# Designs tried in a protein design chat: VH-VL binders against q09220. Part 2

Target 1, 207 residues: q09220
Amino acid sequence: AVVTPSIENHKMENASVTISKVPISHRPRGFTAGSDSKKLAVQRFKLLISDFLSDAQLSKSIDVAAVGMHKGKSMDDILDDVYTRLRRTLSTKQISELAKAQKGLVEDLDEKSAKLVKARVKRMIVYSFDPAAEQIHKYATRPSMAFALIAETINERFVGSVKDLIRDVLTPKEYDIFRKHYHPHIFKLDNIGNNTEAVRTTTHETF

## First folded at step 1 (VH-VL)

Design u2 (framework fv_utomilumab)
Fold by ESMFold2-Fast, scan of step 1:
Structure u2 (fold): chain C 207 residues (1-207), chain A 120 residues (1-120), chain B 108 residues (1-108)
Amino acid sequence: as target 1 above (207 residues)
Amino acid sequence: EVQLVQSGAEVKKPGESLRISCKGSGYSFTDYWISWVRQMPGKGLEWMGKIYPGDSDTNYSPSFQGQVTISADKSISTAYLQWSSLKASDTAMYYCARLDEYFGSGLDYWGQGTLVTVSS
Amino acid sequence: SYELTQPPSVSVSPGQTASITCSGDKLGDKYAHWYQQKPGQSPVLVIYQDSKRPSGIPERFSGSNSGNTATLTISGTQAMDEADYYCQAWDSSTAYVVFGGGTKLTVL
């Protein structure tokens, strides 16, 4: 019998709980570039921060958040840990680009870049975690459902319809699949963005 | 229109080799798994294994590991199920079906089936 | 090895509601799919993702899945609904597709 490799025991992947439960060889080869359990979480975050951070910095941020959640830290403590780690690794160019993303002239780079980094890290943590922990198994076997959650969150950040934003992010094939599967009631964002609720939801797994 | 077309019925003797086929059309063949399913006369459905034609990745049921070989030729959108040495117990209807990972690994389109009869 | 259990047969009178069950450990945490097979024909997907109908499947077909049991419900059952019905799930630990043993639905 050929057994698909299990990555479920890797504790550093708690931040990508939903995706880490899907065996690598079972993941759709044409839907996401997902050969790693963290790939989808990194892609989710990239949609929100427009390549300001490297993949390595995004992955490290997710790892730091996962460790904090595993230790039962508050979301504020986790955000502080992640921000402290990112600030130490940011290049002068990345700091400048983050500051320039704000309207107006670039002034007081340290304060502006600090606020921007913290806001983006908060979005990364919120969007990386699955608010429907009770359905973790369903989301783990269904990357399209994870993308539906991202699409709902992106719509809050950008002006426009959720359909147009999803269409711009997904391939035509992925969009067709999403359309057939999307159910507004199960993809509500009512509980997303609450520090305690997001952390609690991600740490509670039942399969 | 999505369609899976299987090769015709086969009558074989024990010990002979056999390869049956499943040709996909109307969709991107390399983006979906193809599963093979056995149904013995008067019995239920048994999942044998699957292949992802884009990279030929395979996954077999323990009951069929080493008993059959699943392969695919993406250049002609065709998947194959092969026996090196048939047994009378291989007499069955064999179906191929498309597996969609997005929809919880459901089998959304099925071939018409290939009847394999092994007798001496 | 993950297993799905179905009753071997269910009988119902025309116009009544038929219920076919499929049991598996924590099946509600997985997606259940249902297939209809008539004699001499290939299986046809009638319910996917617990409760959704493919195009062309009548509204009288519905599904649910919670706890350890998934149920296929056929309301206003007709003679044309006589068939074998199979449930199916995917086991993430092995990456295997798993079928139930099948249920013969008789409409008399």
Scores: ipSAE 0.000, ipTM 0.441, lowest interface PAE 16.8, mean pLDDT 67

## First folded at step 4 (VH-VL; framework fv_utomilumab)

Design a17
Fold by ESMFold2-Fast, scan of step 4:
Structure a17 (fold): chain C 207 residues (1-207), chain A 120 residues (1-120), chain B 108 residues (1-108)
Amino acid sequence: as target 1 above (207 residues)
Amino acid sequence: EVQLVQSGAEVKKPGESLRISCKGSGYSFTEYWISWVRQMPGKGLEWMGKIYPSDSYTNYSPSFQGQVTISADKSISTAYLQWSSLKASDTAMYYCAHTEYDFLTGYDYWGQGTLVTVSS
Amino acid sequence: SYELTQPPSVSVSPGQTASITCSGDKLGDEYAHWYQQKPGQSPVLVIYQDSKRPSGIPERFSGSNSGNTATLTISGTQAMDEADYYCQAWDSSTAYVVFGGGTKLTVL
């Protein structure tokens, strides 16, 4: 295998983002619970929203989660801490860009829409920290298949598709950007999540 | 102002191919979905499918999957609906419709419709 | 497959309130949108997200959605409101758009 130096030689963005492309400094080093599944879930969460966070914000969010784990906080409290950090670490420029891209999403949301958006963001965070996500990943042949299995698992727990989960948080433009940065097959997450009942059942194979 | 302009009426025979168009103007064409909706004579509205022009991502109703092809050319801000082989049952008015999120915002702008008549 | 059921017709006198219903399994858990279509014309969005009016839609149009039923309400109905009305929602189990069968509103 070829080992590449850590220094970036070109200012070209990669077409897809994978867990292996996440900088080591952003990996959950402080997760003292010792769970590899939780580390993997945190990395998956970062990949789903990495386009909306700086390296510093990603690092701080992971550190907040790790500190909470070390202090023995409940998973719900840890997730709330992470969510609060993500909301508070947006720079003025990022807030401006998101407001422009989302138009009325920030300002014109009624109570029902605001609750829906918050609930879907929390669900995305919860599933990123779900230990079961590691088992799905372990049995996938490659990252695109692991993500497809995760999508099926999410779809079985949620009404509708993974696309709905992501889209309720992202503008159409942000969702387009998300797809451009991930494996080509991810653009079919909605179709994968909407597969026949037989395919969805096979994902869990419970008798 | 947002406007969707569709191609003119078509009269075809069964087995012929056809492509109709929907041209968007007055907005960023690549940032909004275009859906195609069928309305058979004297009947209601049927959702066929949609496209996000920025990356040509498509999603089809199961009833129309494999029966039609939806595409877009973002260089001319135009979406297309295409049949490889028309059937008499394809006789209908076809609308294109604009939306940011179909589940959340609904279809805020519609084309004028394209009447397709397929007869032997 | 998921379906939205509307009455085929509703009749009302000018100035009276018209109510058009749209029923679907657990529809209140989804957003309902409403469209007006006049003969020979394209549909026009009159209500989105259960109860919100697009710019330019008169205040006499309102909506609600609870349980299994969404309702479009037109107060002080005018002759110009005579049209076909369609509800639209999302089948959350398949994530596909679904339209109701339509209701013909007759005024007078």
Scores: ipSAE 0.000, ipTM 0.445, lowest interface PAE 14.5, mean pLDDT 66

